VH-VL binders against q0atu2. Designs and how they scored, part 120

Target 1, 119 residues: q0atu2
Amino acid sequence: MLDKKARIRTSREYRNVFEKGKRLSGRFLIIYYVENALDNNRFGFITNKKIGMAVIRNRIKRQLRAIVREYQGQVKNKHDIVLVARAGIGKSSFEGMEKDYIAIMKKAGLFARNANKID

## First folded at step 6 (VH-VL)

Design m15 (framework fv_ivicentamab_arm2)
Fold by OpenDDE, second read of step 7:
Structure m15 (fold): chain C 119 residues (1-119), chain A 119 residues (1-119), chain B 110 residues (1-110)
Amino acid sequence: as target 1 above (119 residues)
Amino acid sequence: EVQLVESGGGLVQPGGSLRLSCAASGFTVSDYAMNWVRQAPGKGLEWVSIIYEGGYTDYASWAKGRFTISRDNSKNTLYLQMNSLRAEDTAVYYCARGLSEPGYSFDLWGQGTLVTVSS
Amino acid sequence: AYDMTQSPSTLSASVGDRVTITCQASQSIDSWLAWYQQKPGKAPKLLIHKASSLESGVPSRFKGSGSGTEFTLTISSLQPDDFATYYCQQYDSYSYPELTFGGGTKVEIK
């Protein structure tokens, strides 16, 4: 479970990321990211109804939170990052999601230089 | 001024291959999702492929396996490799820049390059 | 695949006329719809994005409306420069990986 302070929680916070942040699309995920003025990173997660039933959406959200938590310490500081699940993610394995997350985060340059768990 | 200029079109026999180029100026192609859209003579617009900012690629279902989109950041150029060309691939091929939204509309187009597939 | 049905295919009108073009999506695309204008021998030009947001430099006589599955492009008073073919395009990248265009509507002189 992500720390409370590591979560994007308000609509205003989400809007800020969407309006001012950059976008990067992956196979299963779209990430929006922007620098914040905090000492920590914050993550948000969005799933829409077209991904599947609520049970599926919740599963995906849990999986994404697990992935983010796993690599949280290797992400550059002072970023707000929103993960938006694409419709195809429902058919993906956890490993597939993880691989996609790592790939797009690398391309976004959001991993720290000394990151060692993202090979 | 921002501009896209396609090149590489021409006459090719069925089963042949052709690579189109799209040279961008005034902006960096890797900062945008770049697209290929084609238009058969007297017909409508048909989306072919996209390469997102992060480098991930998507294709129309009919294009998968025969078309490959890529870019060379050092040349600020977009490419479309077309293989196993068919008569129905005859069209003007446009490169188009995706406007950054949650989705991608195309706010900048090249003049197009004509590809004619005929025996 | 998301089908975009555009109607009418051809529309004959006179200068000063009010023109309405419709675009129907097979599934909801929220507001992720764009409208383009294309003249013969030219590349398409983006007119409207996000269903109703007018692009810079586009005359105010162009209006986009709608959401979900039903969308319309309205030209309040047709001008000589408006005779062209118009296309709608969905770009709901969250729900559908492919981008699709409507079949087009040719606005011609009556």
Scores: ipSAE 0.471, ipTM 0.870, lowest interface PAE 1.4, mean pLDDT 93
Fold by ESMFold2-Fast, scan of step 6:
Structure m15 (fold): chain C 119 residues (1-119), chain A 119 residues (1-119), chain B 110 residues (1-110)
Amino acid sequence: as target 1 above (119 residues)
Amino acid sequence: EVQLVESGGGLVQPGGSLRLSCAASGFTVSDYAMNWVRQAPGKGLEWVSIIYEGGYTDYASWAKGRFTISRDNSKNTLYLQMNSLRAEDTAVYYCARGLSEPGYSFDLWGQGTLVTVSS
Amino acid sequence: AYDMTQSPSTLSASVGDRVTITCQASQSIDSWLAWYQQKPGKAPKLLIHKASSLESGVPSRFKGSGSGTEFTLTISSLQPDDFATYYCQQYDSYSYPELTFGGGTKVEIK
């Protein structure tokens, strides 16, 4: 599970990410992200009714949290990141969601690899 | 009017290095994933490298360790540093703008710059 | 990386002909395929993205179709400007990071 400090909890915090953040789309996921003034990253998860019934949405949320936890050591510090599941995610495998997450985080420049590294 | 203009191609000996430039006008390179695609004389298109919107980079397996993609946002210019060049790297090198989707197709291309690796 | 196979490699046609080019992926890429036109000495031009979405300014005689592993580009009534080499490109996120082009199809005057 993700630590409490690593979760976006309040509607105000979500609103801040949506208003001030950047947006990138993947195959099954959309992320919104913004730098924060904290010493840690925080993640939010949104699964809307287009995905399916509550049991499916809750499964997706748990799987996304597991993926985020697995890769949290790769993520650049001091960001608030909201993952929004797209309608098609309900038909995805766990591996499919994982690959999409990795791809989006790379697109966003949020993984701790130096894009401008010179030999 | 949006356009990309490549430069820096030329004749280089095997084992040598070259840096290609791609000057963008009419749009901001940091808002897009930018790519290098090459084409050997009389051959097909071959993807070389990408720098994503957030600055993370990826490379074709044969380019990894020899080629480095980068950009200078203040100059609105994309670069490809090519080291340890081989005869099979002889090609026209195009810079191309990625159309933002889950993956990337290329909606804008430069005119290309010829790199010839020969003794 | 997914292999992309185009057929035919060369096609001879006359103005007014219906021309069909096929692109086969070694694994399913859903609809994540683009088509490009390249004229001699020029950079490629995007014609179609997402398998069937026609780019602005591209004539309606160009049509893309297909999903999964088999895709087609059709030119319903070939015009003189259409003699060129055509490339497909897969951009499925599952093939990440590799972007793969087909080998090309040269459409020549008969």
Scores: ipSAE 0.169, ipTM 0.760, lowest interface PAE 4.0, mean pLDDT 87

Design m16 (framework fv_ivicentamab_arm2)
Fold by ESMFold2-Fast, scan of step 6:
Structure m16 (fold): chain C 119 residues (1-119), chain A 119 residues (1-119), chain B 110 residues (1-110)
Amino acid sequence: as target 1 above (119 residues)
Amino acid sequence: EVQLVESGGGLVQPGGSLRLSCAASGFTVSEYAMNWVRQAPGKGLEWVSIIYEGGYTDYASWAKGRFTISRDNSKNTLYLQMNSLRAEDTAVYYCARGLSEPGYSFDLWGQGTLVTVSS
Amino acid sequence: AYDMTQSPSTLSASVGDRVTITCQASQSIDSWLAWYQQKPGKAPKLLIHKASSLESGVPSRFKGSGSGTEFTLTISSLQPDDFATYYCQQYDSYSYPELTFGGGTKVEIK
């Protein structure tokens, strides 16, 4: 589970990310992301009915939260990020979702850069 | 027109270092994932490294720790720093522009620059 | 890393022939595969991406097909400019960050 302060909780907060944020698509996930004025990152999760029944959507949501939590320390601070599951995610393995998340976050520049000692 | 031009190849002794450059024209390198791909004489293509749109980097497992990809946005130029070179690193090195889908194919290639590692 | 096995390694053909090159992935890559053409002494050129999407300016005689683990590149009526080496390349999320090329297929004059 993610800490309460690391979650986007209200419709207004989700709307702000969709309205002002950038969008990037992966294979199983879409992210919307925007810099916030807080001291921390916040994450939101959306699983639509195209994914499947409520039981499947709830499992996907739980798995995505677990993935986000595991990589939380690598995410650049001060961002609101919403993960939207694509229709095909129901057929994905946990590993597939995890790798897609990592790929998207790197493409977006949201993972903290390793300080390669480039002179 | 859009093009990529590599330079910096040459003869180097085993254990030596070399820095390759790839000058881009007609587009901005920071807006794309940029890659290095190599080809040993008479052999096939082998992916070396990528720098994503957001600036994060990844490497083929055999290249980690020896090669460093970077870019200078002000010069619109991609680099590959190669250290601890081995005879097996002898190859034509191409820079290539990534076409962003969930992963990357390469829609634009430079002419290549030959690196020969020999005593 | 996903193994990409390309066959045949060398193929002899005449102008006007139908040529088929196969690419096999060790694990499913959905449709995340590209095909390249490389002429001697030159850089590779992208022909097809997402298994079957023809790049702008590439002749319609080139067709890509397949999904999952087996893919084909077909040249329906081989032309003199088509004698080259062809490579497939996977870019599936499960193989992240690795981008893997097949071993290549050289299409030679018969």
Scores: ipSAE 0.228, ipTM 0.771, lowest interface PAE 4.0, mean pLDDT 88
Fold by OpenDDE, second read of step 7:
Structure m16 (fold): chain C 119 residues (1-119), chain A 119 residues (1-119), chain B 110 residues (1-110)
Amino acid sequence: as target 1 above (119 residues)
Amino acid sequence: EVQLVESGGGLVQPGGSLRLSCAASGFTVSEYAMNWVRQAPGKGLEWVSIIYEGGYTDYASWAKGRFTISRDNSKNTLYLQMNSLRAEDTAVYYCARGLSEPGYSFDLWGQGTLVTVSS
Amino acid sequence: AYDMTQSPSTLSASVGDRVTITCQASQSIDSWLAWYQQKPGKAPKLLIHKASSLESGVPSRFKGSGSGTEFTLTISSLQPDDFATYYCQQYDSYSYPELTFGGGTKVEIK
């Protein structure tokens, strides 16, 4: 599980990311990201009904949290990052999601230069 | 001033190939989601393809396998490679910039370049 | 892919008339709907994005409304410069990748 302090939890926090952040679209994910004034990164996750039933949405959310947790230590500091799942993600494998996450985060330049767990 | 200028259109035989170019000025193409939209003579607008800021590409279902969108950041230019062209591909092809917001409406268009597929 | 049904296909009107164009989506697209104006031989011009947000420089007589599956473009008082073809476009970024335009509405002089 992600640390509580590493999670975007309030509507205000989400709005700030959407309004002030940058957007980058991948195959299965859209990320919104903005610098924060904290010493840690915060992650948010959004799944909508277009992905599928609640069971599917919850599965996807758990998988995304697992991916984010795995690479958390390699992400540049002081960022709020929201992951929005695209409808097609419901048909993807975990590895596919992971690959997409890594790719999109790399393109966004959000991995630290010394990151060693990314492809 | 920002603008898009398409080129590369012309007459091509069925089964032929053609590559269109879209030169951008006043902004950096890699910072935007760039699109190709076509319009057959006397017909409506039809979305063809998009390349997102991160470089991921999407296509209309009918375009997959025959059309390839790409960009050259060093030239600030967008491309559309068209293969196995058919008569029904005859159209004015526009490049369009995705609006910098959560969505991708098209706030900037080129003048278009005519592609005629005929024997 | 989402289907966008635009109506009417053709609309004849006079200067000063109130003009209404509708766009219906096969599935909910929230507010991810744009309206374009196109004149003969010219590229489309973005008028409205996010269903109701006017682009800079667009006259206030243009109004976009709606959400979900039903959308409307209204020209409160048609001007000579408004005779053109209008298109709606869905860009639901959270859905499947295809972007879709409506069939268009030609607004011509009566």
Scores: ipSAE 0.479, ipTM 0.870, lowest interface PAE 1.5, mean pLDDT 93

Design m17 (framework fv_ivicentamab_arm2)
Fold by ESMFold2-Fast, scan of step 6:
Structure m17 (fold): chain C 119 residues (1-119), chain A 119 residues (1-119), chain B 110 residues (1-110)
Amino acid sequence: as target 1 above (119 residues)
Amino acid sequence: EVQLVESGGGLVQPGGSLRLSCAASGFTVSSNYMNWVRQAPGKGLEWVSIIYEGGYTDYASWAKGRFTISRDNSKNTLYLQMNSLRAEDTAVYYCARGLSEPGYSFDLWGQGTLVTVSS
Amino acid sequence: AYDMTQSPSTLSASVGDRVTITCQASQSIDSWLAWYQQKPGKAPKLLIHKASSLESGVPSRFKGSGSGTEFTLTISSLQPDDFATYYCQQYDSYSYPELTFGGGTKVEIK
């Protein structure tokens, strides 16, 4: 479970991330992310009907929250991040979702990576 | 003034190498998703490579192993190292900035630099 | 990577005509599509992002529409400055890393 301070809660806040944020797609996840002025990170989660029935969507949402919580300390501070589950996520293992999350966060520059050197 | 200026194009024989440069002004390369896009004479646009804000890179399948995208923050410059060049690599090469807000449409382009691979 | 198919490849039109260019994705990209204009010897210029969002400074005669797999760019009253080649580009699925452009549509004088 993430603390209340670490959750995006209002439709207006979600809309802000979608309209002003950057987008990066993975195998099972899409993230939208934007820097905030709050001195802490906030996360939002979206599981649409294309994924499956409510039971499946609720399981996926719980698993994504657990993954985000586990890696919370590696995320650059001051960001609002929304995770959108893709239709195929219901067929993924927990490990598969976790690997996808790590890969996307690294590509987005939201996990530690040296951006000051020639790669 | 926000601008991208490419250089380093020229005539090269098959099997040769070239390094392209793209100097940015008015914004910071390391804070953006930077891309190379090419266009063969009389043909359409073809995406080559991206360097993400976090410093990770991806390539078109045909470019893997031959082309390397990189950046130097101290010079605010993007590079494309091209090895094992083939006649089909003949094209104008553009550097382009990915639009920060809703993903990676290209809102800023350089003027392009021509690479000709011929005997 | 998603295949992007543009039609027609070439279109002849007169000033004042309504011009429609179509772009079809091999699978759904929601609204993650951009349109570009390119004049000979010049870099492409972004016209529309997110299928229908007009860029600042682009004339209102340009309109993007569609979602999913079928998209259109419409020029409601063609002007002399609009004779150019137009490209669509999908930007869904960046972790499957190929961004894909359509083949282009050349709008030329009738």
Scores: ipSAE 0.050, ipTM 0.682, lowest interface PAE 6.2, mean pLDDT 85

Design m18 (framework fv_ivicentamab_arm2)
Fold by ESMFold2-Fast, scan of step 6:
Structure m18 (fold): chain C 119 residues (1-119), chain A 119 residues (1-119), chain B 110 residues (1-110)
Amino acid sequence: as target 1 above (119 residues)
Amino acid sequence: EVQLVESGGGLVQPGGSLRLSCAASGFTVSSNYMNWVRQAPGKGLEWVSIIYEGDYEDYASWAKGRFTISRDNSKNTLYLQMNSLRAEDTAVYYCARGLSEPGYSFDLWGQGTLVTVSS
Amino acid sequence: AYDMTQSPSTLSASVGDRVTITCQASQSIDSWLAWYQQKPGKAPKLLIHKASSLESGVPSRFKGSGSGTEFTLTISSLQPDDFATYYCQQYDSYSYPELTFGGGTKVEIK
């Protein structure tokens, strides 16, 4: 699970990322990201009803948090990043979501181009 | 203040190569999604290529393998390397900045540079 | 790649007229559509992004509407400065890899 200080928690904070941030889309994920004035990164997660029932949305959210946590050390510091799950994510494997996350983070310049997972 | 200025266009023989430049002022090329869009004389707009903040690229299917988009952060300049040029590549080439949110519409354009591929 | 069909290709109008241009996507693009204005010899200018959001400095007589597959650009009272060619562009976050423009609509003096 992510530390509380690494989570975007309020509607105001989400709105700031959507209004001022940049957007980049992948196959299963969209990220919105903006530099913050803090010493750390913060992550937000959005799974809407188009994805499926609450059980599916909760599973996706847990899996995305696990992926984000695993690659935390590769992420360029001082950013607020919101992950929005696309409708098709419910049909993806865990590995599929992970690959999509890595690809979009690299495109965004938030990972090094040849960055490898830290186990 | 905030500007894009293209250069490098001209007359080229079929099969030749040409490199276009796009000098940015008032903002940083490396912090934005940068694009090339072309327009054949009297015709409509056609997207060519994008470079993302992380230095990853995507291309129109007809451009892949012949054209390469790149940037030089020290010169704040975007490039388009065009190889194996054909008569149908004759067009005004514009560089364009992607809007920060959502990133794929073009809020700033250069004035364009004419490329003529003819014998 | 999403086909973008723009109509009409040419439109004749008088100052003060209400002008409507349509743009049809071959499949749903939600609201990921932009409208551009281009005058002869000039670069295109962004008018509207996300189907209906006016770009800063664009006159309020320009209005974008629609979602899914059908979109419209309306100029409520045409001004002399508005005689130009207009293009729609899809940028659906789902599109891979090509960003697609409509064929353009030339608005000319009647």
Scores: ipSAE 0.150, ipTM 0.715, lowest interface PAE 4.3, mean pLDDT 86

Design m19 (framework fv_ivicentamab_arm2)
Fold by ESMFold2-Fast, scan of step 6:
Structure m19 (fold): chain C 119 residues (1-119), chain A 119 residues (1-119), chain B 110 residues (1-110)
Amino acid sequence: as target 1 above (119 residues)
Amino acid sequence: EVQLVESGGGLVQPGGSLRLSCAASGFTVSDNYMNWVRQAPGKGLEWVSIIYEGDYTDYASWAKGRFTISRDNSKNTLYLQMNSLRAEDTAVYYCARGLSEPGYSFDLWGQGTLVTVSS
Amino acid sequence: AYDMTQSPSTLSASVGDRVTITCQASQSIDSWLAWYQQKPGKAPKLLIHKASSLESGVPSRFKGSGSGTEFTLTISSLQPDDFATYYCQQYDSYSYPELTFGGGTKVEIK
């Protein structure tokens, strides 16, 4: 489970990330991200009705939170990051979602790069 | 019988535009991940673009901003709008269906349509 | 984008020969690799997906192996119908959102 302090909670906070942040698309995920003035990172999660019914959307959210929690120590400090599930996420496995998250975070420069990767 | 048939190729001047079509039969385009792949004469295969479930798209870095993938579900047809064409865009363009596990290898290809960009 | 290096570029063989084609990824792609066969004037045909899973209708003489960064396609007893160009393709959704093909290997009559 992701800590309450590491969650984006209000519509105002989500709006700030969408309006002032950068956007990057992965295979199953889109992230919006902006530097914050806090001591920690915060994450938000959006699953559209097109993903499926509430039980499926809630499962996807729980899986994404678990992934984010596992890798939160590797994320550059002081960022608000919103994960938006793309329509195709319903065909992905948990492992597929996890690997897409790692790839998109590395591409955004929010995650540690492999030392042998120059770009 | 499942098949893909491309059309719309031809001769075009540098800086010009062209729209390719890919008509599907025996399956529904909207149920699949659909791709464009090109091959310059005597050269290898090069991925161009993908359209996912829910009509989300991704592009090869060199294609971004110039090419647009789309589909019309009522006509069961995939399109590639190509703008600002260059001599190096000369190639046979294939449409291809993504294999459902996970949708990024291509189990069905059209016959291809030749695009020649020449002054 | 992950570079895919395919070797050899050209291979000369006789009917009945065992042929091996190698594909190397610049970083690990797990098992997310497909192999295609392309005959002159034709569209590519999928032979193998997920490194080793043979597509329905493809002869059993075709075998894919490998994981991580090094992959091979083996044709155990080359038939006349197998003289073609072969391509590997990575589709590792984890590494880069761009799909990439190897440079191709042309299998020619000796």
Scores: ipSAE 0.006, ipTM 0.551, lowest interface PAE 14.0, mean pLDDT 83

Design m2 (framework fv_ivicentamab_arm2)
Fold by ESMFold2-Fast, scan of step 6:
Structure m2 (fold): chain C 119 residues (1-119), chain A 119 residues (1-119), chain B 110 residues (1-110)
Amino acid sequence: as target 1 above (119 residues)
Amino acid sequence: EVQLVESGGGLVQPGGSLRLSCAASGFTVSSYAMNWVRQAPGKGLEWVSIIYEGGYTDYASWAKGRFTISRDNSKNTLYLQMNSLRAEDTAVYYCARGLSEPGYSFDLWGQGTLVTVSS
Amino acid sequence: AYDMTQSPSTLSASVGDRVTITCQASQSIDSWLAWYQQKPGKAPKLLIHKASSLESGVPSRFKGSGSGTEFTLTISSLQPDDFATYYCQQYDSYSYPELTFGGGTKVEIK
């Protein structure tokens, strides 16, 4: 689970990320991201009806939250990040979503480097 | 006119080290994912390494621990530090600019620099 | 990593011929495939990205098609300038971080 402080909660906060943030598209995911004035990261998740039925959308949301939680320690501090699932995500495996997330986050420059490790 | 110009290739003994440079003009390397791709004489193309827009790096599995990609934004130059060189590392090394999509294709290439690893 | 199988390895053709080169991915890569042309002693040149999107300045006789696991590059009327080696390259997120090239197809004068 993500902590309450690590979640984008209000429509105003989502609008801020969409209006001021950068956008990057992956195969299954789009991210919008912007630096915040806080000491922590916050994440938002959007799954729309284009993905499929509610059961599929709810599974995707749970899996994306699990992926974000697993990699939260690698994300550069002080960012608001919104993940938008693309229509094709319903046919992806968990591994496919995870790899797409990692690829986008590295492309965006949002993954912090380990000082004692070169990837 | 956008260009990439590699340099630093030459003859190196097995176990030796060599640093390649790639000078960019007409664009800024920090705004792109930059790559190294190699080609052994008479053989096909093989991806070596990437430095993403945000500075994170990845490597082909056989290159991890031996090769290090880096850039100097003030000099607008990409580097590849190669250590523990083997005969099978003999190749022309190209630097290439990534065209940003979910992954990367390469829309701009340098002329290449030949690295020969031989006693 | 994804295996990219390119065929044929070599083909002999005459000016004016229609030539077709095939690239097969071991797993579905959707449309995330690029085609390159390489002439002797020169760097590769991007011809097509996203399977079918022709790069600016590339002649219209070059056409890319396909999706999933099978892709083709077609040159509708081969010109003297087209004798070269051609490579496909996958860049699908599933294969992250690997960017895999096909083995190449050398188009030789008949």
Scores: ipSAE 0.255, ipTM 0.775, lowest interface PAE 3.6, mean pLDDT 88
Fold by OpenDDE, second read of step 7:
Order: C-alpha cells, then sequence, then structure tokens
Structure m2 (fold): chain C 119 residues (1-119), chain A 119 residues (1-119), chain B 110 residues (1-110)
C-alpha cells in the first residue's frame, strides 16, 4: 500500500488537481496531474459505479494502487496525480491496466528521465 | 486567432476511401482532445472519433474498423482516414476541439467538409 | 453507449417567448452535458458546458440546468438570432467515449 504521505486524501486536494492540473486520457484511465510544492508525489484514485459493483471497484482501486506503488519511484518529483478509472477498466486485466498506466504516464512526461522498468 | 479548417471532402464511390484533414491554427492540436463529428444532410450531429492529448484514440461503435483518426504534430493537423465508405457515410464532417475541462465538450469547430458517397 | 433523448424535435415560438428544451440521458452523466446552437450551413456553436456553465460571449438569456439524467436548456426571451437547431451532448469522462448528441431541437418562427 502507498505511504500515507503519498496519497491524496482530502476533497480539497482532489479539487486542486482537477482545477489546476492537466488531463490525459488513456484506454482505461484518465489522469489528472499538477505540480505540488512538496518533496513527494501524491496519488489519488477515483472509481465510480459505472465501473461495476463495489467489490469490483475496490478490486480496481487495489490494482491501481499496486501499479502506482510499483512505478512510483520512476515518477518525476513534486506531482499530485489523480487516476480516474474509466468504465471499461472493469473488464481489463491487471497487465492491461499496467500497460495503460505506463503509456499514459509516458505521454504525460511524468516519468523521470532515468526511469527504468517502464519499457 | 484560433481556427480549424477541414479539407479533403468530395465525391467518392461506395467502397472507396477518403482522407480528411483538419488544419489547426492558433493552438497546438496535441494539447487538446480533437474530434470528428459528422452530420448527414438534414440530420443531427453524430460523433465519430476522438484523439486524446496523449494520443490515444477512440471511436463510435459504428466507426470502428473503417475510420482512423490521427494527427501530425509537426503540421498541427488532424486527419480522418475513411475506408469502405457507404452511402450512409454521406455527411458534412467537422473537426472539433475538446474544451479544456474535465470533460470533452467542443468549444471550437471547423467549417466542415462535405463527403458524398454515391455510385 | 449512452442514449440522449432530446425533446421536442421541433418547436415553434415567437420573439419574446420563453423556450424550454429537454435532454434526457439513459443513465447518469453527472454534469457532463453540453448545449450547442447550429444555424443552417454553419458549424455548431457551444453555448453551455458542464450542464450550466455559460460559454463566453453567450447571452445570459440562455440557461442550462440539470444533473444526472435530466437536463434543460432555457431561453428566457427568444430573440430573432435564436432561431436555430439546438443539440445536447454528453461527454461523461468516466465512461468509454461515446460522445453522443441528442437528436436536436429546431426552434423555428411561429
Amino acid sequence: as target 1 above (119 residues)
Amino acid sequence: EVQLVESGGGLVQPGGSLRLSCAASGFTVSSYAMNWVRQAPGKGLEWVSIIYEGGYTDYASWAKGRFTISRDNSKNTLYLQMNSLRAEDTAVYYCARGLSEPGYSFDLWGQGTLVTVSS
Amino acid sequence: AYDMTQSPSTLSASVGDRVTITCQASQSIDSWLAWYQQKPGKAPKLLIHKASSLESGVPSRFKGSGSGTEFTLTISSLQPDDFATYYCQQYDSYSYPELTFGGGTKVEIK
């Protein structure tokens, strides 16, 4: 699980990302991202009923957290990043989600220049 | 001044192919989600395809397999490759820019280009 | 895909009239609803986004309301320049992109 300090937790923090951040859409994910004034990155996760039942939503959220955790060391510093799960993600494999995450983060230019494990 | 200008429309036989272009000025197409929307004569608006900021593409269910959206960043131009054209594809085709917000409403439209599919 | 049902398909009104157009979504789209105005031979023009946010330069007589599945465009006092066809469009970012439009409402002179 992500460290507490690496999580977006408050509505205000989420709003800030949505209002001031940039957006990119992938196959299964939409990411909103904005620079922060901290020494660490923070990640937020949003799922809704369109993804599926609560058990599915929770599964997806766990999977996304796992993906983010796996690659968080490769992400540029000082960013707030919110992952919004698209409805189709419920039918995706973990590998599919991971691939989409990597692709969209690359396109957003959010991986560090010397990042590895992202090929 | 921001502007979209479509081109490439014309008369084509059923089964034929056509590629439409949408030249953008005053803004960078890769910074926006760009769309194609068509309108058959005397009919309503119909969304065709989108290319997101990150380059991912999506299509209307009916358009999948026959239509391909793309962009050339160096030319700041959007494209729509249309294959296996049918009479019902006859329409004015508009390119439209997605509004910079969490969603993708269309705040900028081209003048449209007419595609007529007829034997 | 989300179905967008727009009503009425045609509306006859006079200058000064209050005009109401309704758009119904087959499922909740939150506030991700836009309204467009289109005049013959012209491209659509965005009037309202996010259900109720008036686009810059659009007269205040245009009002968008609603959320979830029911949405309304109201023209408080119809002007000569307002005779056109209006379309709603959903752009729910949480779903697969089927950025569907309503069927349109033609506002014509009575």
Scores: ipSAE 0.431, ipTM 0.856, lowest interface PAE 1.2, mean pLDDT 92

